# VH-VL binders against Mitochondrial intermembrane space cysteine motif-containing protein MIX23 (MIX23): the designs that were tried, part 39

Target 1, 196 residues: Mitochondrial intermembrane space cysteine motif-containing protein MIX23 (MIX23), of Saccharomyces cerevisiae (p38162)
Amino acid sequence: MVDNRRTFTAPQSLLETNLTFPNDEPSLTTITVTRERCVDPSLIDSFLRFLRHGSDDIIRQKLNNYRKGSINGKNKCKEFLKQELYPNWQIRNNIISFCEKEAAEMKNETDQQCGNNKKTTAEPLIDARIDPYAARERAEKQEAQYKDWTKVTEWVANNRKIEQILTSTTEGILRQNCEQNNDYLKEFTQFCKDNS
Short names: E, the ipSAE of ESMFold2; O, the ipSAE of OpenDDE; V2, 0.75 times the mean of E and O plus 0.25 times the DockQ between their complexes.

## First folded at step 20 (VH-VL; framework fv_namilumab)

Design A8 (from y7 with heavy chain T105E; at its last look DockQ between E and O 0.03; V2 from the best seeds 0.00; counts 0 for: pae O 10.6 > 2, placed apart)
Fold by OpenDDE, look of step 20:
Structure A8 (fold): chain C 196 residues (1-196), chain A 121 residues (1-121), chain B 107 residues (1-107)
Amino acid sequence: as target 1 above (196 residues)
Amino acid sequence: QVQLVQSGAEVKKPGASVKVSCKAFGYTFTSYYLHWVRQAPGQGLEWVGWIRPYSGGTDYAQKFQGRVTMTRDTSISTAYMELSRLRSDDTAVYYCARESYDILEGYFDSWGQGTMVTVSS
Amino acid sequence: DIQMTQSPSSVSASVGDRVTIACRASQSISSYLNWYQQRPGKAPQLLIYAASSLQSGVPSRFSGSGSGTDFTLTINSLQPEDFATYYCQQSYDYPWTFGGGTKLEIK
């Protein structure tokens, strides 16, 4: 099994803030995401919450300084987006995408295992006469794998929904305070491409 | 149960300052934004600003910029709003309100009982 | 600033009636709208958040609808305790702003 892991670090802008977060939020500024942590997303959830709260607080405080019509307001908005907002969004998206990819791999692995049970050339099915429980154990394992897959898939879907809501809300605020006709989501997409 | 308890009524002269307190009970004080909203007699509601109790960060309506200062004492779960250079049109009931905000839109789920501030010559 | 306009400013109704209050935003605020009830001499209380979500503990006779610029608070089968002033509030952008209020009076 490929030991797939990726380490994420909170943006410097959040690390420099003296923001304190609720007790359920991690004190860690860095997280290593693994398949296991996708299956049990408690730590990831805490980290994402940290990132989201930090982003929201930053937006709430800084957008007033970047109001439309202010001296160099547009330029300030641009810098804020590129230096703080988009990087934060990208990190969260990358974390979710990591788990999404893991879910896909989990599904493929499980499907392959199920398919191989039909193939005569697969690892010799333990003769039921030798181990009458082997077949049951395999079935239980597969069921557990599908259960984990489902759990991760649902987690991904929920977090994608959350991110969509957050980005949509922020976009609306940006249009009001920065540039009304700018396509911020498109700009963010381009940002991700440029920094991938 | 969440409760916000405010200080008593104030009578001030024009040009003076007033400081209203809001003590929070029944929840983690530093976990929620607190807002201040005022209401002139017989009038509607007007947003004054917010404070993040955890960090002490604030944001004020432009109308009050330079005259309002929001602070907090986390050791006693108390927020303060100070308004300086008082005018007659500052006469109002001032409310503190807790914002429920996480991922979704914010709303005021709890309010103080209000503090009447009267500015008269 | 986003201006919130409520209509009517006042309405007279009887116990058991159905009442509808309108709130309009000067620009689209998506679903970032909250409704509050304020009884005489009391602080406002939350009724509806996110345009249509009923606050816990609020009677089901209250409902909110709408998105974008036009919103509606509906009270089905008015009760005596429902005679109060109602406010809409946008949380789409700062500064947060309130409607002018709708006073619901007993007929």
Scores: ipSAE 0.000, ipTM 0.576, lowest interface PAE 10.6, mean pLDDT 86
Fold by ESMFold2, look of step 20:
Structure A8 (fold): chain C 196 residues (1-196), chain A 121 residues (1-121), chain B 107 residues (1-107)
Amino acid sequence: as target 1 above (196 residues)
Amino acid sequence: QVQLVQSGAEVKKPGASVKVSCKAFGYTFTSYYLHWVRQAPGQGLEWVGWIRPYSGGTDYAQKFQGRVTMTRDTSISTAYMELSRLRSDDTAVYYCARESYDILEGYFDSWGQGTMVTVSS
Amino acid sequence: DIQMTQSPSSVSASVGDRVTIACRASQSISSYLNWYQQRPGKAPQLLIYAASSLQSGVPSRFSGSGSGTDFTLTINSLQPEDFATYYCQQSYDYPWTFGGGTKLEIK
């Protein structure tokens, strides 16, 4: 049941900075994401905060670094996007998608145990008249599994909302400081296809 | 429960314009791209373009550039597609479709019922 | 534009048969290929995304395979509700394009 895992490493540009976060938390450079960490996401949250604070949250500072010494900042913006921003966005998206896929699998597994997603004749798997301990234990396990599924699903929804806000705000800043007529989300999509 | 409800059938003459609406229910309208896809009678599916309701940004297939305009009103969770200078070969069912949340996957997870637009003399 | 060539254009089959529908892209699209089912008079419905991932609620008799340029939709043990038109669609690059469709008819 716990054989799905995936390791993510922060982009090289972020690994080379000594970024200080609020509350003086240690910064993770690599994380292995598992189903259990999706259910209790404190480490994933720390890693996502690290990624967000080292990119979108300081984007104006980052853009200034890439624009220095340029007659036109256009090429410097494209370098920043490909080397720092788009890799960062990609990692965050992949982490959230991993937990989303785990939540879907959790739901399917629990639904099969309970028959919730099938229309079949519904006899109980266990007879409480014969073994009341086992019947009670199965009901409690089922409730816990749906509770965990709900936690991961809500975490996913919240983080996708955060990502939408961050990437939309960042696109606005890019339009103000770089190419105005560029579709940055379309360009990010192509970057991911080229690098996946 | 996600649902996309489109405006009713329209009959137009060549050279006119048509504006089709698509009202969204059961989800956060601004969080998903909406696409328009058309299907001429007895024919396959053809992508027209998309709108990002959050920003109002759009992208259109080249064949429709200059004739199509996609807009939205976020206060009523409604998207619009306007097609101008109609020709008889614009006769089709026009669908709105919601794109998957992960834009890298690029599939349509919910479709409107379709709006028949007939262009005839 | 990426052209999607779908074959055959129609298939006659009986309930219980196995049917295979092919889709070929004019260039590599990696695994950015989706399959839709359209019943007469209805909007299309997603069956498979990312070449092989089955949409929630779709019966396991549907499966997809392929990557790059060549893709296949397979329906095992056809049911009466499976008689419809099937479309592949690439989402690798704009404009997104569909195959010409495959109409699955009762023999």
Scores: ipSAE 0.032, ipTM 0.610, lowest interface PAE 7.3, mean pLDDT 84
ESMFold2 (binder alone), look of step 20: mean pLDDT 93; pTM 0.937

## First folded at step 21 (VH-VL; framework fv_namilumab)

Design B1 (from A5 with heavy chain N57D; at its last look DockQ between E and O 0.02; V2 from the best seeds 0.00; counts 0 for: pae O 6.5 > 2, placed apart)
Fold by ESMFold2, look of step 21:
Order: structure tokens, then sequence, then C-alpha cells
Structure B1 (fold): chain C 196 residues (1-196), chain A 121 residues (1-121), chain B 107 residues (1-107)
């Protein structure tokens, strides 16, 4: 069976910042996301933390420095959004959505496997009597697949919550410092359509 | 599990108003856009508009502008759609539907059971 | 507004048949096309999103294809529970619009 994969690269603004991580951990500017990495997401988590730290976590400082450095210009918020913030949001959302799709495929694959093997109660018992090691190995594989599926679905749910909190907080800050009556999430959706 | 539970059927006279409720269960109400879609008897589906429960922002189809008002109460995870100056051609089942979290694709992943609104003399 | 045209408006088929339902948009909607199933007296349920992605819990006999303006829903090995009306829906631009529906009747 062929596993899907997708490679993401950090936005240019983070590459130019040379941001340092706490506890001297490695810098990760590119990640390839696979099903295996969705199940054990330590690298994905590090990459998402890097992206969040370089954007939403410091949004007030970025907007303040942007304002201080502005010459005779009026509202420069749209350029900041299109060049820095929305590309960052897009990468994070695409990573989470990749793992969400992989979780759905894991469940479908395991359900088909379980459905195909659940012919009769007598037949599974007969199969275990013919080859007890194969029957036990199959049961252990199924349990491990549901465990992995659970891990990924919980990771997705948690990261969706984190993104919601960050995006909502950032939107509040944008409304105070940029256009007050703008739906930044719908604007972000349009950005993604224009850049897909 | 995710569930959207709507208020019961309504019978109204022309010129009246109706307010339909949609209560959300099993998910964070403020995290998802909620849409209203209607279906006249024997007819297809028609989009009415959306509300963003977090902010209260709304957008309505042009034919409903000035007649529809969508609101929400985040403390009880409930959205409302009010349609005023009812006409007989407003007779329909009104559904609330949750937009997917992945707004990049946009689709309705959960629907309420529907509320029949009948406008008759 | 983007008009969505479904064909056929009705189809009769036997259990085990393969059926296809077509949906055409009045302008390109890229892959922003969803399919819903509505059983009599029930709310619609999502089958396919983003033209070809199968919703979790939907049987694998359902599949979707297409991009741009021309899309299809395919049901392999039709089952008795598939008696329903099917709607395509675009989510490319507001107002979001639906096809007129295709009623699938099982002989």
Amino acid sequence: as target 1 above (196 residues)
Amino acid sequence: QVQLVQSGAEVKKPGASVKVSCKAFGYTFTSYYLHWVRQAPGQGLEWVGWIRPYSGDTDYAQKFQGRVTMTRDTSISTAYMELSRLRSDDTAVYYCARESYDILTGYFDSWGQGTMVTVSS
Amino acid sequence: DIQMTQSPSSVSASVGDRVTIACRASQSIRSYLNWYQQRPGKAPQLLIYDASSLQSGVPSRFSGSGSGTDFTLTINSLQPEDFATYYCQQSYDYPWTFGGGTKLEIK
C-alpha cells in the first residue's frame, strides 16, 4: 500500500529571523509529513511550535515594530497579512489537515479489514485453531491500528483547538490595530484560494 | 458526537415572523461557522446564509437581505434564524448545518433535523 | 450566482448496478464540489467533499471525480439503502448553491 506524504517549508520571514529555540533544540525549516509522523508527531509539533512562535505568539511586537518603522504610509496591514501571517496560517492548517485525512484513511482501512474477517463467529474460531499464532498476530495488529488511529485523531483535535485559540486571539489584535470590521478568517480563506 | 437539535415545527400566517433555533452538542460551538439552508416541499436545497458564533458576524443570500436575521447565544451554544414578513413561498423545512473546520474546502459535515415552517392563511 | 446542473433528474436501477450522476457548474469551481445524500424525510448527509474525498463512515462503493466544471458521483454495487435523492453543491463562491437533485429509485 502507498502512504501519502507532503513537504512543507517555513515562510521566508522565519528563515530571515534566525529564531532560536529554547533548550537549544535543532532548527527545522522544512518537514515532510507522513502517516508515521502523524502517529509519532514530535517533529511535527516542533515545526508547528516554530511557526506559531514566529507569528501569532509575537504578533503584537510585529505590529508595533511595523507601526514604528512605517513612513508616510497609511494602512500596511494587508501586506503583512499576505506576506507573513496568512502563509504561516496556511502551512499550519495544511499540516493538520494532512494528518486528519490520514486518520480517516487509517479507520477506513482497519474497518474494511475487520469487516472482511468478520464472516462468522465459527470461522474466526476455526482459523485460530488452525494457526493460533496467525490469529493472535492479526488481533494484535488490529488493536495497534485502532490505537494509532486514536493517537492521530486526538492530536488533530488538540491542534485544532490550539489553532482556534491562536487565530481568534490574533484576529482580536488585528481588529484593534488594522481593519476593525473585517472577517480575517474569511479573508484568509480567499488568500488560500488565490494561492492554491 | 456532534449533534444539532432544532426547534419544533411552526405554523404562521402571512406577514408574521418566525424564529428557529439550533442547539449544538458535542463540539465547541464558537469554533465553526453555522449555515442555514431551506428546502420547500418537493424542491431542492437553498442557502440562506451563515453566522460565525464567535463574533456574531453574518452573511445572507441577497433574496433574504432585510428579512432574515441570524443571531446566537454562546452561553447555551444556540443559533437562531428569524425570518420576517413571511409569505406562502417561505413554506419550507429550515436546516442548520455546520461548516467543516477545514474552511479551505468548505462543506456541511453535520445537519440539524430540520424545522418545518408552514405559512398559510 | 454559480448555477449547478445535475443529470439525470431521476434514475431507476437494480441492486448491484453501477450508477453515475453528473453535475456541471456554470463556471469553474476548481475542486470545491460536495455531494450529499438525502433519504426521504431526513436531513442531507455528506458523502463526498472536495470533489473526490470520501467522508468518514461512508461506504467505499461511493466515489467522486472531476474538477473545473464537470463532476460525477459513482455508486458501485447499488444497495437497497441507497434509495435517496443526491445533491451536488459548490462551495467556491457565495451564495453556495446546490444542484437540482437526482432521485435514485431502486427497481
Scores: ipSAE 0.138, ipTM 0.665, lowest interface PAE 5.4, mean pLDDT 84
Fold by OpenDDE, look of step 21:
Structure B1 (fold): chain C 196 residues (1-196), chain A 121 residues (1-121), chain B 107 residues (1-107)
Amino acid sequence: as target 1 above (196 residues)
Amino acid sequence: QVQLVQSGAEVKKPGASVKVSCKAFGYTFTSYYLHWVRQAPGQGLEWVGWIRPYSGDTDYAQKFQGRVTMTRDTSISTAYMELSRLRSDDTAVYYCARESYDILTGYFDSWGQGTMVTVSS
Amino acid sequence: DIQMTQSPSSVSASVGDRVTIACRASQSIRSYLNWYQQRPGKAPQLLIYDASSLQSGVPSRFSGSGSGTDFTLTINSLQPEDFATYYCQQSYDYPWTFGGGTKLEIK
């Protein structure tokens, strides 16, 4: 079992600001994501909320500080996008992707454990007739594993949906406050490629 | 106590380069943007550019693009401004200034003492 | 570039006087306007940020007002140490620009 972990740090631009967050939100600026934390995503959720609040939730306010492309050709919006928004989006996507991968691995591992009922090379199937307790324990373990997989899968799906809504909404706001005809999602995709 | 300490006065010939330093004290150097502002003798203030010490990213006024280079050494909390191809009209006191901001951008809450750069033949 | 125009360029006043300095932007800069004081031979010092917010440590006799294009710095009951040059500065758009300054002199 590969112990996968990845550490994420909030964008420096967010850390450099004096943003006020709700009092009930932890001041978490760095998180190490593991499979266990994907299964119990409470800490990850707090971190994601922190990131989302620092970008998408207050995007209109932040954009008020940035002007549409200046007459001198400098697009202040581009600076905001490159230094603040896109890095924030990327981190969130990476976290969700990490848990998505873990979910896939969890499923594979569990499937393999259930399918290896072939007598020849795998640990002999505990005959429930011989040791009903051992058989029950195995069944319970497998059920627990599938339950965890389901939790992570649902969490990933839910957060993907949230991100889609946020990015779409934010794109609309960007078009209103920056360049109307710009494809910001495409730019973000390119940003991720350039900074992967 | 926040303090910006700049290097000493410089005298240069036209066409030469000058590099001014600004050392930061009393705060996390990488957490704040630093700007450079100059002031010709008896004149007003002119913005030169900014540097983000954390990343090293910079933005310069168009007037100075191609001639100015802003850098930093985070290990010693020091920012540098180099201006090349000096002209007589570059004669000025050069200031480094820390930018404070929250959601709203941009005020200089701390200034260096200034560095006089004289360009004369 | 956004042009900042200060008026007057110079003003003479006496200790105890009320002094008002105006700053006008060539276009709306919302509230992104800062005021600095510069004493002779010294670096500028922040007085007011975001048009009306008083910097910590600055005497309450200083106040700023305005939004959009027109801004005002007011000094109530002028003190001897207030004789200096004052600058407005916009941070709405790059390049950041300063007003031409207002020199406050003793009458």
Scores: ipSAE 0.027, ipTM 0.595, lowest interface PAE 6.5, mean pLDDT 88
ESMFold2 (binder alone), look of step 21: mean pLDDT 92; pTM 0.935

Design B2 (from A5 with heavy chain S110Y; at its last look DockQ between E and O 0.04; V2 from the best seeds 0.00; counts 0 for: pae O 5.2 > 2, placed apart)
Fold by OpenDDE, look of step 21:
Structure B2 (fold): chain C 196 residues (1-196), chain A 121 residues (1-121), chain B 107 residues (1-107)
Amino acid sequence: as target 1 above (196 residues)
Amino acid sequence: QVQLVQSGAEVKKPGASVKVSCKAFGYTFTSYYLHWVRQAPGQGLEWVGWIRPYSGNTDYAQKFQGRVTMTRDTSISTAYMELSRLRSDDTAVYYCARESYDILTGYFDYWGQGTMVTVSS
Amino acid sequence: DIQMTQSPSSVSASVGDRVTIACRASQSIRSYLNWYQQRPGKAPQLLIYDASSLQSGVPSRFSGSGSGTDFTLTINSLQPEDFATYYCQQSYDYPWTFGGGTKLEIK
């Protein structure tokens, strides 16, 4: 098993804000994502909530803050997008993508373990007739692996849906407040490409 | 190919008004902000203002507030800058310039050829 | 308003020389700094945008660097067609403002 891990840090702009977060939410500024944390996403969820609250949930407030001192706020919107919003979106997307990749690998690993009945490279086939306990243990392990895979897959799907809703809503707000005839989602895609 | 073509040179008397046109070719006119920049003879560049052709919204430098009016005709992809109550220090080459479409940047990637406006008694 | 100060106002150089032009902002403009070249009797042309991004079609001998308040335009090997006036411009806040220009003359 490849020990894949990736560390994510919240955007500096978010860390410098005087945002009030619920007392029960950990003030995580950095998270290391692993397969295990994808399977038990409690910590990741907390981090994502932190990021989402610091950007999309209070986007109107953020935009107002950036527009201070500017009559039309055109350049201020650019600044907000470049320095705060898009980086935040990218981090969330990258975290979800990490778990998505892990899910794919989990599936592949489990499938290989189940399919490799070929004598030559696979762990000796535990003959249930010879050692029924070992056979049962293996079956239980495989079942557990598929269960974990399913959990991660569902988690990814749910968070992708959430992100889609948030970005779509935010795009509408951007169009209203920044009065730009731009495809912000397309621009975000380009942003991610340029900063990958 | 993107091209901005401006109207010809103008000679005006003090107190008069001048209207310069800028026609855009080779791109979607309503998708880009258009700016006006002027340059007095032998001097540097001075920002006048911008117009968003899509909505017609404008913003002008404070120096020109009340004297400048920027408009557009989307049907012919043409922007206009009108400067009223002309004075001698308004003598300059006036440029229209397209702002980059990228919302993460702000720069003039294409310029008109310029329109010389001379204000003399 | 953000004031942009270029230095020097003029510079004499020879073909093949390395030339550096400085631009300073009165306050931080992050990377929202553009460089333009203007030949006599012509409209300005974009060289560099976002402090260091080379505009398509511009020779690689041109480069930009800097962030915050201090920026630099560099021409590594001066060509005959490079003798012109150069302007920096900030797009961080309105009104957009230009530096006073640097005239590059042949020695």
Scores: ipSAE 0.027, ipTM 0.630, lowest interface PAE 5.2, mean pLDDT 88
Fold by ESMFold2, look of step 21:
Structure B2 (fold): chain C 196 residues (1-196), chain A 121 residues (1-121), chain B 107 residues (1-107)
Amino acid sequence: as target 1 above (196 residues)
Amino acid sequence: QVQLVQSGAEVKKPGASVKVSCKAFGYTFTSYYLHWVRQAPGQGLEWVGWIRPYSGNTDYAQKFQGRVTMTRDTSISTAYMELSRLRSDDTAVYYCARESYDILTGYFDYWGQGTMVTVSS
Amino acid sequence: DIQMTQSPSSVSASVGDRVTIACRASQSIRSYLNWYQQRPGKAPQLLIYDASSLQSGVPSRFSGSGSGTDFTLTINSLQPEDFATYYCQQSYDYPWTFGGGTKLEIK
């Protein structure tokens, strides 16, 4: 049975920037996200930081680079949103959602194992006496699976909070510099529906 | 536990206004979009609009544009819907409903108990 | 506006029966389709989101399927608490719209 995996590629606009990134982190153009990487998320965290730094963290600089001094600066805002910002938000959201789905599957798999063992009498006592190390190994494996599930679930919750703070701050800046009467999060939602 | 508690039933004459409240409990009020949905007696459900409590941004169904105003008071975690120039066909139960945390999915996970608004001469 | 058409508008059934409710959109809404249950005198309650995802706490006898324009809610082995009105709702584009409802009554 093949492990679930999904490859994400940084937006081309981010790869073309001359902007420097903190910590001299390598430019990771793609990442393949797997369940194992959700459990140990150091590489995913690095990729998300890269995406966030190249967009929300420098949004005023990005807006200025679109030469906002033009007569119709709001047209440049629309291009920036659809070509740079929203694709970046979408990739970050999809990465977090992948790990969220993997966490749900981990829980279902472990619950199924526990549910099968909860209908007692299927396993004779003699097997437990003959191989007590197998019983201990099963208990340790189940505990490790719930620990991994908890770790991924907490990582997802934390990153959802980070995204909310970043996108809310960015929305405030967009209202100051672009169309004031727009709800950019709802517009992003429509972008995702149109481009997925 | 998440709960939305609405104001009580109202009886109004045509041409009047009504303001319905929806108080949120058990969650961060400003983190979720809040919608208003109405149901005329014996009829189905009709979307009225949404408010984003964080910013106060709103959007209304075209049918209600110019007659509905949605507001909120974040200090008491309460949203309001005001409908003006009432007509007899505005008679309905008005619900507030919380949109899912992940706005990409777009469903209502919690609903208020409803507020009956009756418009009659 | 995206019109949502439910069928049947009413169905009579007994405890233990299997019931299937259909919902059709006037244009593709991909998987942006939700199902709600409304008991008499109560607010609607979410059952299914994204066409097939079961809301937490909803019994597994409920299931949803479909994509594009045609969607189905299936209730296996009806229980007394399942006699209610069921609504589909699209969240693909504003205004969000609901089907006309399917009233499930005790035979």
Scores: ipSAE 0.276, ipTM 0.697, lowest interface PAE 4.7, mean pLDDT 84
ESMFold2 (binder alone), look of step 21: mean pLDDT 92; pTM 0.934

Design B3 (from A5 with heavy chain D59N; at its last look DockQ between E and O 0.05; V2 from the best seeds 0.00; counts 0 for: pae E 12.7 > 2, placed apart)
Fold by OpenDDE, look of step 21:
Structure B3 (fold): chain C 196 residues (1-196), chain A 121 residues (1-121), chain B 107 residues (1-107)
Amino acid sequence: as target 1 above (196 residues)
Amino acid sequence: QVQLVQSGAEVKKPGASVKVSCKAFGYTFTSYYLHWVRQAPGQGLEWVGWIRPYSGNTNYAQKFQGRVTMTRDTSISTAYMELSRLRSDDTAVYYCARESYDILTGYFDSWGQGTMVTVSS
Amino acid sequence: DIQMTQSPSSVSASVGDRVTIACRASQSIRSYLNWYQQRPGKAPQLLIYDASSLQSGVPSRFSGSGSGTDFTLTINSLQPEDFATYYCQQSYDYPWTFGGGTKLEIK
């Protein structure tokens, strides 16, 4: 089992804002993502919620704030995208991608373990007739691993869907308010590539 | 390949108007902002304004407000800059330039060849 | 308006030399700074965008650095075709403004 972890920090622009968050939401600004936290995504979900609220949920307000003091909104929109939105999106994407990779590894590990139980391998098999408890324990362990894999997989799928909806919605808002005939999705993709 | 082709040199009298054209090739005309920049002889570069070909919206430098009009004809991928009430200090090479946006930056990645406008009595 | 100040206004150098041109903004423009090269009788050409990104097709001997208010264009190992006038330009706020230019001349 590979002990993989990655630490993510909210964008500085978000941390410097006077945004108010619900009192029941944790003020988590940094998170270390691990396989275990992908399996139990409660903390990750809180962090993602924080990020989403600080960008997508209040995007119109943020855009208005950036327009203050300037008659020309074009460059201000660019600044917003560059300094706040895209970094925020990237962090969320990276977190989800981390768990996605972990899910893949989990499956591979479990599959390999199951494969090793085949009689064709030189490894000693636990004969259920000799030690039924050991055999049961192994089966239960494997089942638990697949269950965890399924949880992470479903979590990833769900969050990918959420991100897709948010990205599409936000893109619409940007197009309406920034008067830029830009491909924001393409730009974001490129942003991620350049900053990965 | 991206190419901006401008109209030919103009000679005008003070008080007259001049209209310079810029035809775009090799890209989707309505997808990029188009700017105008001028350069007086032996001098530096001066931003005049931009037009968004998609909507026709414009933004002019304060210095040219009331005298400059930027338009476009999307059917022929052509932008126009008209400068009225010409004076001698309007004598310059006028460039159209495409604004590119790699990742949220604005820069001129393509320039027209320039149009010399001479204002003389 | 944001004022852009280039220094020096002119510089003499020889082929093979290292040349550095400075550009200063009157206020922070973050990384919204571009560099252009203009040869005599020609339109400007983009060299560097976003302070340090090399435009495609531009030789690697050109590089840009800086953020905020101070920026630098560097030409390593100057070539004959590099003798031209160079301009910095801010795209942070309108009106967009250019530096006064730096004329690079052959020594």
Scores: ipSAE 0.012, ipTM 0.582, lowest interface PAE 9.9, mean pLDDT 86
Fold by ESMFold2, look of step 21:
Structure B3 (fold): chain C 196 residues (1-196), chain A 121 residues (1-121), chain B 107 residues (1-107)
Amino acid sequence: as target 1 above (196 residues)
Amino acid sequence: QVQLVQSGAEVKKPGASVKVSCKAFGYTFTSYYLHWVRQAPGQGLEWVGWIRPYSGNTNYAQKFQGRVTMTRDTSISTAYMELSRLRSDDTAVYYCARESYDILTGYFDSWGQGTMVTVSS
Amino acid sequence: DIQMTQSPSSVSASVGDRVTIACRASQSIRSYLNWYQQRPGKAPQLLIYDASSLQSGVPSRFSGSGSGTDFTLTINSLQPEDFATYYCQQSYDYPWTFGGGTKLEIK
């Protein structure tokens, strides 16, 4: 029985900004992600929202700040990508992947409990006509386990869609304002390999 | 409406310092870069530098490095430019100017009325 | 530094004339070029940004064109109130630099 958890800290560049977030939400600087937080994701959602707002949502401002901070910099976009954007994307991707892995483990655990490949000529161990409390409890436990798996699976799917939309939009802005023919998503993949 | 109001004219001797103020009205002071641009009598325009009021970060033209200091007080929406070790060729009108909100295409969409600084012995 | 060369330095023209002012950058500045009008004793005022975009409230007789290194400001049907000095300015890289100015005198 392993108590899986992983701690994520916002990139330093974001911690140094004084951005105001909508609806007076508190700024989260660090989060520890656990299975329980994947099931009830309010804190994870707040952290992802903080990361997204401080990067993709304000990308045009961020690009301008790097332009103003360097002289004759042909690498203005390169510095922004490696110091701010790709680390931010990586943290978000890793958080979503942690919960995706937990969902897979939840399903494996549920399948083992239910014995999905049993064959028998005998009656089940519990007969609802004879012991209705045991049959009811079994149904309720199975439903609860399935509910948690469904919650996390749906959360993962939704957040993968959000990330796809945000990173695709950001790539378009980068192509218009930085190197037009650069493959930013492939470059991000290499960044993740180099910084795993 | 957006307005930048600068402090009044100054007369200084060589070697002195001058501090010009620029008070912002009608917009969120911390959301826009503020620049200083000067113009000697009968001459063209010369960029001095900028301040980012949100952070206090600055960027100065190399010509002014070590002699200019730009600051701000966000509680009263006011920026300041101080120029030290004044020379006669620092005689100019000094303007504050707001950079556009369009982060990717910079231009000055609002200007202060200018502050004449005269340096004479 | 990016040098901005503006020509002519002075021009005299009649009301109704078409006037063209040239601005050349010492290197490509893509479209990061702005035009300002300055009346005597007044602060500069923005006319055109991003090479060709008219600022709100600027009469349509003003237009800008160009990209890379060569840019022009055109005033169609010159009016008496257009007496002023005109400056181009690049915002591609620091230090931001201005052209030397073009003084427009109405006959």
Scores: ipSAE 0.005, ipTM 0.480, lowest interface PAE 12.7, mean pLDDT 83
ESMFold2 (binder alone), look of step 21: mean pLDDT 93; pTM 0.942

